VHH binders against Mitochondrial mRNA pseudouridine synthase RPUSD3 (RPUSD3). Designs and how they scored, part 39

Target 1, 326 residues: Mitochondrial mRNA pseudouridine synthase RPUSD3 (RPUSD3), of Homo sapiens (Human) (q6p087)
Amino acid sequence: LGVRPVPEDAGFGTEARHQRQPRGSCQRSGPLGDQPFAGLLPKNLSREELVDALRAAVVDRKGPLVTLNKPQGLPVTGKPGELTLFSVLPELSQSLGLREQELQVVRASGKESSGLVLLSSCPQTASRLQKYFTHARRAQRPTATYCAVTDGIPAASEGKIQAALKLEHIDGVNLTVPVKAPSRKDILEGVKKTLSHFRVVATGSGCALVQLQPLTVFSSQLQVHMVLQLCPVLGDHMYSARVGTVLGQRFLLPAENNKPQRQVLDEALLRRLHLTPSQAAQLPLHLHLHRLLLPGTRARDTPVELLAPLPPYFSRTLQCLGLRLQ
Short names: E, the ipSAE of ESMFold2; O, the ipSAE of OpenDDE; V2, 0.75 times the mean of E and O plus 0.25 times the DockQ between their complexes.

## First folded at step 16 (VHH; framework vhh_gefurulimab)

Design wRTE (from v54T with D56E; at its last fold request DockQ between E and O 0.75; V2 from the best seeds 0.84)
Fold by ESMFold2, fold request of step 18:
Structure wRTE (fold): chain B 326 residues (1-326), chain A 123 residues (1-123)
Amino acid sequence: as target 1 above (326 residues)
Amino acid sequence: EVQLVESGGGLVKPGGSLRLSCAASGFTFSRYAAAWFRQAPGKEREFVSAISWTGETYYARSVKGRFTISRDNAKNSLYLQMNSLRAEDTAVYYCAAEPGLDEFYDAHEYDYWGQGTLVTVSS
């Protein structure tokens, strides 16, 4: 049957204009495999293939510094025996012409994130920058900016998220758990007060593009901070199930629901993303270390900005949701 | 009073062995990642090894296969077994601890430190 747009008439056509169909607003991913997300690392990656991928991921080289755009899912140090960034640094050094010089990790986006990695062939430079980053964070001067897509729109357009966090080992999985009103005893038991700044850059389709700036270091801090805002990061298959919805209202579920579960998206969001529920359960985490500020060469100089382009799957999501960076 | 105290340093010939210990007190050690760092004269403090709160171990490339980190949470103690020692292993060795880390190599992310113990490897 032919679907025709009904032009606006002189006020009697209101009923006729309710006939609208969803439009495909983004390009579907390629058909190979059951996984529609472009730009992910292959599952059967060899060491040689990883070195080639990392060499192609170099976004800047300056003096002893090498900057990479790390693919999502690549561990930095990782477990013993894993194929990791750390494990292939010698081969990467060779491929970059640094033969006998060891590359050291100065700063890196984590395993589940994508984005900037800063390496140095000079130990003194690495130490100075690590000190700079830590001191800047403790002085409330962020140096790292992540981009995230969230399921849900934060109530405020910008702000700070403060939470005390602890690690728990539940059902064979290490999880980050918020602690309300931590005592001195809690702090000595490994509870740490954490802080992130956030700014909503764009909203659309019930989702937000959010910039996040962590000012503390704690496992899964940004994911849990967004869960506490009732706006889980898209692709968060560890913590998103802590947010429930009843009658259109979001709330934090009781602690009994801490076990990780694949993220569940509502039907409207699935349609906007052009994903089946099975495909949505395979969403990569939409958390990307986009910007890193380094100190200028002289004290008076403007800080140096390092940027990592968004991964293709991230950009596709933004297009589908009508979100724009800036 | 939070405290980390290293011991077991000394003079040893190349190819020899030493075992370093770090005694923790004043905090719940089992909830913290723990690490060894070292600093040779005139050099930057560098990562040696770490062990997570759940027991996963990590090693700098220069010491892997020669050094073994371990912890005994019942005794609030961290250990570093150092075998096949070389002259370049000469340094002051420091024990450190921090909760909630995913990556262990950055010394500036640790708030708790010991005083250090000197290891000298020479013929």
Scores: ipSAE 0.848, ipTM 0.932, lowest interface PAE 0.7, mean pLDDT 87
Fold by OpenDDE, fold request of step 18:
Structure wRTE (fold): chain B 326 residues (1-326), chain A 123 residues (1-123)
Amino acid sequence: as target 1 above (326 residues)
Amino acid sequence: EVQLVESGGGLVKPGGSLRLSCAASGFTFSRYAAAWFRQAPGKEREFVSAISWTGETYYARSVKGRFTISRDNAKNSLYLQMNSLRAEDTAVYYCAAEPGLDEFYDAHEYDYWGQGTLVTVSS
């Protein structure tokens, strides 16, 4: 019984559905104290306001599945008393007219990222999909595609980023640190080999729009992977300081000696983005879970694609840089 | 060999308390996030609680205020104190561990698992 090779080409499906992104005018942030970045959650939201925001963030509903476009900065899980997606799921379920069944998280973008959150009112469906995603990932079939804007352009237009990562607690902050040549002992000590695929979609003004497909899960994996490419994600105020520049050449700085610092952008990029240094220091992370592939209804069915539109601040950045998501 | 071994399960009356333990061996437990999952008969495995490698705790809504997760890194042990037990808490409870997790709710993200311990809440 010849195991037919599963076709490798779960490629970056370029189906350019031309969603006419509204021509957001590079409106000069007028003088008013207005947060220069649209689409962020206000600080100090009430539970009710968060539920309303999440209701408004629903992008699709199919059967037991609810798809959200989560704003950047909202934690999925959190500490007791913290306002999180998990903490408001009952109210969100009720708000969506789900009387008897509470929504549970199937898959979500992380706290620092924006984009797709898949919820299910059916526990069996949730479990099945979670299993599917994990199995696909282990089989090196990416199901999640992130969009990132990077300060810098990767040397290759596409490729794989492989790194061993560990967590370290430094000065009260959990940081992801790359490990060179991990041993078996290191793995037993909590070091994990990580893998992401990347593709450069567009370049402009010394920046790139990059699609990222993680095949492993590790804290801040995509941010650290892009730092290892010497192209930190815009708004990465945790790891960007690990990339130094001397005479126009970028190099990697040791993680141990480089504490988290606000990302510093060069003057040319600041001008292009129409940002002051102070505004740039508040730049949200430009990492968005844009696409999820679900299994077809039948084993032979084409995968179902879920899409989350880019947040307004992300779209503005692309416009300013002359980058287009194809 | 990496091992997680649960203990402390048993029969308890509604409103009673039970403490589960999980003993880790074969790896540096202190560098891993650890979690409790449970599976009731005929139901899917569900998240109960997690503790990060730094000691931050997370709870499912269904157990919040009743259960307390803790760890003793010197003993390579994970604990779940369960108070005010209900019939719906009846399940096999599993200990799991994984490094580098930010989100703890997905059982499929954990590579290391125990064999489970049965908790039965019955009058």
Scores: ipSAE 0.891, ipTM 0.951, lowest interface PAE 0.5, mean pLDDT 91
ESMFold2, look of step 16: ipSAE 0.821; ipTM 0.919
ESMFold2 (binder alone), look of step 16: mean pLDDT 85; pTM 0.869
OpenDDE, look of step 16: ipSAE 0.858; ipTM 0.935
ESMFold2, look of step 17: ipSAE 0.844; ipTM 0.930
ESMFold2 (binder alone), look of step 17: mean pLDDT 85; pTM 0.874
OpenDDE, look of step 17: ipSAE 0.857; ipTM 0.935
ESMFold2, fold request of step 18: ipSAE 0.840, 0.829; ipTM 0.926, 0.923
ESMFold2 (binder alone), fold request of step 18: mean pLDDT 86, 86, 86; pTM 0.880, 0.879, 0.874
OpenDDE, fold request of step 18: ipSAE 0.885, 0.879; ipTM 0.950, 0.948

## First folded at step 17 (VHH; framework vhh_gefurulimab)

Design xKE (from u1 with R31K; at its last look DockQ between E and O 0.89; V2 from the best seeds 0.85)
Fold by ESMFold2, look of step 17:
Structure xKE (fold): chain B 326 residues (1-326), chain A 123 residues (1-123)
Amino acid sequence: as target 1 above (326 residues)
Amino acid sequence: EVQLVESGGGLVKPGGSLRLSCAASGFTFSKYAAAWFRQAPGKEREFVSAISWSGETYYARSVKGRFTISRDNAKNSLYLQMNSLRAEDTAVYYCAAEPGLDEFYDAHEYDYWGQGTLVTVSS
């Protein structure tokens, strides 16, 4: 389950990032017990309020393509009856002047993460791009780059994380569990081999700013991959308890025996973040789909880069910890 | 050998009903999400409906309220009850399965597919 250095052919983009400096100073927001994290979606939104928020979240429009910076916690498809991205696409389409044609999701950051969502009003364009993304992943050419803040610093500055993962139902919740040395029978029982590339771009205060590029699709893959590095993503209230800590030394606990628990941060980290333990239990997940590469117009053209700026709570964390995107 | 086999396709008049079945074999079906996709001549394959391994159901807007997806894990089977059929529902219908998905609408994320069954809605 160790981390090996990324081969020279691994691809992290070199294009400029739109965010040069974390916004704001390291200050506590809101009173104790309130929602202290800036940039989160308010609870119990109406449909109209969600449509307004998504219109404000549009970062780019090109032809049939609409690009959003999705707030953390908004489900994409969700369950019937939930207020979700899917549920308001007709209203969003009307608001954007696409009344006759319905927007389709090409690619999206998941419920618990923030960042890029790519929509298309053209079914042919949506299908071509979905195929492109899948083909690129299978060819081990990353197109998506997430930014994460981790509690802990990975032992290597870059590498690959390979793990076989399965779904388990524990305590009424679907959880992702690593499987060591999976057999062929395990694979037929729904175990899937997964792969992510990572690069540590900054370290400070016992934390890291990490770029993650998934090359496979599996529920909670990036969160569990970072748990396997003993460096859980900040705000991971599903999997972080699988990492135990004794006198500053970290160990991986059996995933089968741990139900989800709110993340616990050590006292020094709480002070650096200016958070009480109660506020830290409400930390949003610090996992953000920051960059997508789209195919260029011609085969020789440079891929088109889509960027979503970091959410305010993410930028505040970087400031508090002395971390910088470079 | 891993297989998905659709059945139940056929000719039906507008307003009619049809029930599709998909029999799974060679893998532990209950651990997989399962979905129906369809493809009309000259069009892209499109999402119709999905059911997660834990039983949550999802529908394309065009079929919501008319189609019902279900699964029977004891029989390793997936079903699609199609009511109030329209001419635009004419297509080849495919079942698909994949473990570990969070979202179900992208056909390119499924590795396991049936051969398809033709549904024709015609006067």
Scores: ipSAE 0.819, ipTM 0.918, lowest interface PAE 0.8, mean pLDDT 86
Fold by OpenDDE, look of step 17:
Structure xKE (fold): chain B 326 residues (1-326), chain A 123 residues (1-123)
Amino acid sequence: as target 1 above (326 residues)
Amino acid sequence: EVQLVESGGGLVKPGGSLRLSCAASGFTFSKYAAAWFRQAPGKEREFVSAISWSGETYYARSVKGRFTISRDNAKNSLYLQMNSLRAEDTAVYYCAAEPGLDEFYDAHEYDYWGQGTLVTVSS
């Protein structure tokens, strides 16, 4: 009975055809004004301003589903009194003309990432889709694709990143820490085996554009996974210090001795990005939930693709580095 | 074996209070995020409250200001103090746990569940 090898179809779906980005009116790039990081949420937004920003961030509406392109730095959930996506869902629902139906979060990018947030005004639809996503991941079928810019180039053009991760409280901050050779006991102590697929899309100036497909959920999984590849995500001020460089060779530093520090970029990269060291210290995380695959209407139907355009600061970085999303 | 066992459910009048408990065993509960979900008859399971392993608390809007989630790591226990109960709070309440979560609202992200305890709010 020949065990047919299940084709390890690395679910990097062939990016469908060049939908001609509508030639958005080349608003004359006035001089690339002094703010290197366009598209970030202003600090100290009011509730009303956040609702307006989120309304403007709507990229698609189909049936009960609303798709947002969430800005980087907006938390989805938070502590009581914190301004979050969750906290403004009622107002957002009203602003979108949903009178009796409140939007709920189906799938979202995390706080530090930008990109797709899927909302539903129908609880049954939300539950169905959540179940679909979880089932797909468990079946090793990635449904989410992130784009990341990394400081460094992965050794392989594509592959799998497997790591056991745990949360540790270090100096008042919750950090994700890799665990070597986790035991069964470690698993019962909150260690989780994690898995991501990655593909290098483009390289330039010592950086890479990388697509990431998580198959597990864990705090800061993709950031830590890229650190384990010795290629921290650009703008990762939490975990980048875990990668050291000696004589041009990168190596992993122990988490215990390496507290979060602002990411330090070399002079060549700073010049390429047209950033000062002080600006680089404020660089937003270049991690974007770019694509979600939804189930087709019928079981045999092709998956529906949701896309969120890259934020302006991300696009600028790609341009500076000569990287293109194919 | 990993187990979560809910208790404290029952019949209560509108405006009343109830305290739910969840006892964890077979794993190091203190390293897990824990959450309460509820499911009313004919409705989908919904998020109620969560507490991170570090003690940060999260609430659904519908229960905010009325419910309080807490944990006792020494007792491997999760609690939900429910005050000002309403008819719409009638549901089976489930305890759940998962390590490494940043977002707590999705029930499908939790691997460990209790069997649930029924809360009925009726005049």
Scores: ipSAE 0.842, ipTM 0.926, lowest interface PAE 0.6, mean pLDDT 91
ESMFold2 (binder alone), look of step 17: mean pLDDT 85; pTM 0.868

Design xKTE (from wRTE with R31K; at its last look DockQ between E and O 0.88; V2 from the best seeds 0.84)
Fold by ESMFold2, look of step 17:
Structure xKTE (fold): chain B 326 residues (1-326), chain A 123 residues (1-123)
Amino acid sequence: as target 1 above (326 residues)
Amino acid sequence: EVQLVESGGGLVKPGGSLRLSCAASGFTFSKYAAAWFRQAPGKEREFVSAISWTGETYYARSVKGRFTISRDNAKNSLYLQMNSLRAEDTAVYYCAAEPGLDEFYDAHEYDYWGQGTLVTVSS
């Protein structure tokens, strides 16, 4: 994978990396086998196997920067005691020939998503880029573009999603809950106003391929923002139950009355995906940090674009649904 | 007014111990993740330790096993117990807080900061 300079702009401005698709329908016609979704991180992964997987996931190396395509389900820092990206950085650094240089995380897709992770062996570079990303977000200039497959098609083909969000903690799980008309008291109690941009790039089979650009940082922001559009991300087993459907009409259910449960897909969608209901309950989250814009290296240089290829399960879903990056 | 105030810094010999405190006021501290960062002269501010709003703890590799972060939500306070101190731990230590984080290492994602307390480790 190469990195191309791009024109400086804030929006959805660059071409997605080409993927050659087979002619005809998707690659699999029946239920998935013992490994139902290709390209997922195996369960019971050893530390050594994780380091090998991450070394194979390197998509770019330039100066102090190392770029990974993180598999879905790998925590970045995670809970104490977990096998995580952070926990194996020393071994990864050695595997990449960086010896005693410590890799630091500059930016990463979260545990449940896949896609770009940006690492740096230089602390000054890491700090400058982290500052750049935060300042860009505060100026409403997006630098990160996620791809998502949604169950449902947003009513608008593009727009902004604004919501005040708070955390609730139930049974050991943090849940993100929208707050209507937040008061000053709510803000002091940890409610944050959040913002994402979105653009629908393709539709098919009652689903959409959506580009999402978060302009704020809050746990599960993109998943909850898409639920608020009545179009949950495919594989969202935390928030998708907040969307109900009656006679083809979608509506929001109260978040406090609809706890996390495995996503339920209608029969037509199951058939298009060639999945049983049991397999659909194991769908990985179809949320992928696809593109990251970095500042240019010289004055007046164009920004540098980093790309992470779609995971195999994501590409299979696109093929089954007749969706394409454009 | 939202405030974070660090205390407990000072001079300590290598191998010694020190306990930092951070008093929070003007917001509901228990709803926020809290973290310690440090900055040595001429270096970038670096992550030391964090504790989530639900009490999960995280440590930089350089301090793991030597430092212990804790919080007391009843007292709106964050603590850092620093044991087996080394010369490399000499820095200004900062308390920070932010709601809604899943990752704690990036100083630029925190909006609330204290003014810092100096820790000097020397013979």
Scores: ipSAE 0.819, ipTM 0.920, lowest interface PAE 0.8, mean pLDDT 86
Fold by OpenDDE, look of step 17:
Structure xKTE (fold): chain B 326 residues (1-326), chain A 123 residues (1-123)
Amino acid sequence: as target 1 above (326 residues)
Amino acid sequence: EVQLVESGGGLVKPGGSLRLSCAASGFTFSKYAAAWFRQAPGKEREFVSAISWTGETYYARSVKGRFTISRDNAKNSLYLQMNSLRAEDTAVYYCAAEPGLDEFYDAHEYDYWGQGTLVTVSS
């Protein structure tokens, strides 16, 4: 009975190709106007303005596929009347010259995240790719890679984060809460076992650039997973308060007693980031869907990589901290 | 065993109304997001509507203003009120449930499914 070797952990693929970042002409950014967070969507965008912004956010078009670099804070779906990516897909399709074919969402970063959104004008292609992504995750083959900047440095340079998570409604807000030692009963009560891979890419100034690869889907999974590592994502104003510090030692605080609060950064980090406390309280979440792996054209073909460049505010943070995406 | 059982499908005339029901058993339905999907002959399964575990509702553009999703947690039931039915609404309608979802449009993210109920809209 030949013990088929357990397929080797689909490790973080070595980003081999030094794609020469096009030397974007250092247009002498005039005095970096005082807004520390460039690349965020303005508040109160009109429908037309959103369509224009999304058109400008197109990073690739191949066949029926349109790839966007979604700005942080834009919801993909929402309540009736809410301005979302989904709500403007018809207009976006028209604006892109797709007359008879409406774009549908194949895969997207969540509301609080920036980065890749994959759209398709072909329903069959969309379904095929969705099936591929789900199958890959179930097979523990990560297809999505997020970049995160964390307040704190994970103890390990790489690893797996496993946690059971549930949703709780507390004070009118839906929160993701970790569950210790979930029973079968807990699973039937909406508790889900979750898994992410992580790799520390760079460290500096008490922060880390971390790549995250979720293998499960759950609300705020990556944020909570990093909190469990005692390294909240920068700009995580929902879950960062669950990490306490005493005499330089970090520890996990119970979720039940720790309501969402604005993330508090230490003075050293504030100085490094050139932020006031008030600005830090408005820091956007530093979570970016950077890479998606698509199936090759043939079953044996190498996966196709989709990449979304980091948003300007994210890049600024990396620069301030001396962190580099390799 | 976790089960979802759809009912209420049938033949209806254009402009008519139909109410679908989905009965959940074997799990705490109130903690799950629930959704309706449909699949027409020769077409891919498409999102119709979803309701979060907190009661927030989501709709596909094609059914918005005509369909209403609701849930009764005490009865472990999901409903879809369909009004102003059209020929293009002809499909097998499926009930699905999943915990912890933020986005409801992807059928592949749901682990629990019913067997479906056929809705035929014909003159």
Scores: ipSAE 0.845, ipTM 0.929, lowest interface PAE 0.6, mean pLDDT 91
ESMFold2 (binder alone), look of step 17: mean pLDDT 85; pTM 0.870

Design xRTEI (from wRTE with T57I; at its last fold request DockQ between E and O 0.70; V2 from the best seeds 0.83)
Fold by OpenDDE, fold request of step 18:
Structure xRTEI (fold): chain B 326 residues (1-326), chain A 123 residues (1-123)
Amino acid sequence: as target 1 above (326 residues)
Amino acid sequence: EVQLVESGGGLVKPGGSLRLSCAASGFTFSRYAAAWFRQAPGKEREFVSAISWTGEIYYARSVKGRFTISRDNAKNSLYLQMNSLRAEDTAVYYCAAEPGLDEFYDAHEYDYWGQGTLVTVSS
């Protein structure tokens, strides 16, 4: 009764070669003259160059909808003669082969932010989607998700930021300022209760990658909301000065006595970002409209997700800080 | 109660002019952005013009060079001077106000509205 030896199944250990993604060397900023921040609009861009840049920024086209990844610093609307997204919509439409139908803005990231711009060549579609977004927000269903990098880490990993905000003209500058305990009178005076959801996605080097979902609309809402969390957005040269530090403790400074100034980063953060103080003073706002949720084609359909990739300068910052977008 | 009341609409010939007025009450109008929207029969409501609380002015391309928006905060009033009127300008014109807006083109972002005034441009 010859017990045939059961051949030892050579378990092919598939060594998952963890291809060590090369640690993206935080490339040392080249010589002093080169703007350390990639993906910004050049200064003094011509109208034609802007149209070309916006054409290149198209991330999706579906039916009447055109989705752009707007660069940081491009205004959506502006004064007559100002180069804005609105001002070049006819040329952009033509360049995209839309001869008879002009693109209109459905939803856009603000001037200081980068990210998604949704355009429509169909006015009815535009109106329907605008209505959807507003209704969703009012129903406490966020449709827009921003990514922000903050100087500081929020105390909570997630939560809601509620603040009453108003516009004020202080020393020749228009600012958004929080109002404590707004009265009915304050509301009638233009104070608006605002709400954003936030989630900390990653932390590192005293900074955080934060997802922000505004449920209200107000000028500079997300910047001011993060200041109220004592974690100004990186590159926020308007509101960051409202956060003071004494003996390592952060506190909110009054708006009345604290004029906008360039954001000052500590030496440790400057080293981590490989920036000089002068370069840091030119840091673009790290606020990006990353995701929009559209209604499904049918009432029961899952929402359609639009995504805009992070700008190169934003991605560099995340790499330097060891932060990852999940 | 917050109220916006439009006036100045009517019948006008092509090439004619009208001046619309909007009277605001019940709130501090000077702290609000104010805008004109219009809705033609069978069409969606569209942006015409806006003026920020600081006085920055915005126009739809279709009315640029023909219409002029202005405000008088002392009178809590918004105005729209419409010149060189065309048949396509026929619509109900609405006054709207909202605080804290950066972008003025989306009608859905405005919470305060008037009842509208009819402008008819016809030969």
Scores: ipSAE 0.896, ipTM 0.953, lowest interface PAE 0.5, mean pLDDT 91
Fold by ESMFold2, fold request of step 18:
Structure xRTEI (fold): chain B 326 residues (1-326), chain A 123 residues (1-123)
Amino acid sequence: as target 1 above (326 residues)
Amino acid sequence: EVQLVESGGGLVKPGGSLRLSCAASGFTFSRYAAAWFRQAPGKEREFVSAISWTGEIYYARSVKGRFTISRDNAKNSLYLQMNSLRAEDTAVYYCAAEPGLDEFYDAHEYDYWGQGTLVTVSS
């Protein structure tokens, strides 16, 4: 199995950067040169390079709609001053020939995920689609399908995951925490009942390829839902440590230590992935917004399907584990 | 009985300033993201600004540098200071709140809304 090299060509500049920039500092231990995960966004990306990367990431254009395959790790809105999808939308719009029309985010995979982003140059279209997505979700008709690789195989081949979730701020980190049997007071304090559908599409090497369809919106919902199934998403460095194993049985650890820890994989899985423990601590999250269903232009038209191809690191993992996307 | 109540709207000349307030009650405001949206006649409701439960601030590009959002959790209140007002800022301004969001721009992801307050910028 192979990992494609990650390009590291810097954009136009007047600085002598080669004497000031170490290469490969994103790894603890691994092959000489780049990290082993092909297709990741370079960490020291210039503004111009980000616009070029996003222009190259366009997978569809139809009317006012522009569809991207977002790289893992790119924030959508992010913090002020940070290079983000939102921060470069004017330059992207110019690059795509949309002149004075501003691109708006209709729907996007989050920072830690990869996959579909839907943009619109028409505010009316953006609002109509956002309403459609919310209405469909509240009617329990999913429009978004994520692909995930999980460490562990869910006990059922398909089902629903229901959990009440809240946000906590612990040791400088925002975390999503399950709430058992939430009271009315808990709901008023910001606890929200969440729902996802899942389907196992392949299993192998103690892992699964899982399709996930969220029917509610809550920070880190899919990651925490899979932790609750004792099958954390591969590359989940925030929540995977909540799952413990004793004599081959998995269980949820008490939440006395909610501080995130780098995911730890067993030796057999490390061997199958051809990773050292240090390299595994750098695994990207294997959560990809693969499919979006859009309404047709008329109410009676068939839904339009948007697809984003899997990132190279995701495909490598599938190959190593003997999993196949159907 | 969750309630959000906006106030402070009115008529303002171009270049003027106005301060909007939103009073929250019936829920633990400090645990929610809070946001301002606006809707001009005949147009779609659009994002103006948001502030997360931990205090991170976001602005639509059209208002950045002119508008300032703030919150006072002790008073269960959200504010929008609007400076350098333009005719295009004429709209009904709405206060909204929602727990658990990572992104704040989509009005349809908020369940809790105020009644709106009208801001008119004439010239």
Scores: ipSAE 0.840, ipTM 0.927, lowest interface PAE 0.7, mean pLDDT 86
ESMFold2, look of step 17: ipSAE 0.824; ipTM 0.921
ESMFold2 (binder alone), look of step 17: mean pLDDT 84; pTM 0.856
OpenDDE, look of step 17: ipSAE 0.859; ipTM 0.936
ESMFold2, fold request of step 18: ipSAE 0.835, 0.805; ipTM 0.925, 0.914
ESMFold2 (binder alone), fold request of step 18: mean pLDDT 84, 84, 84; pTM 0.854, 0.856, 0.855
OpenDDE, fold request of step 18: ipSAE 0.892, 0.885; ipTM 0.952, 0.949

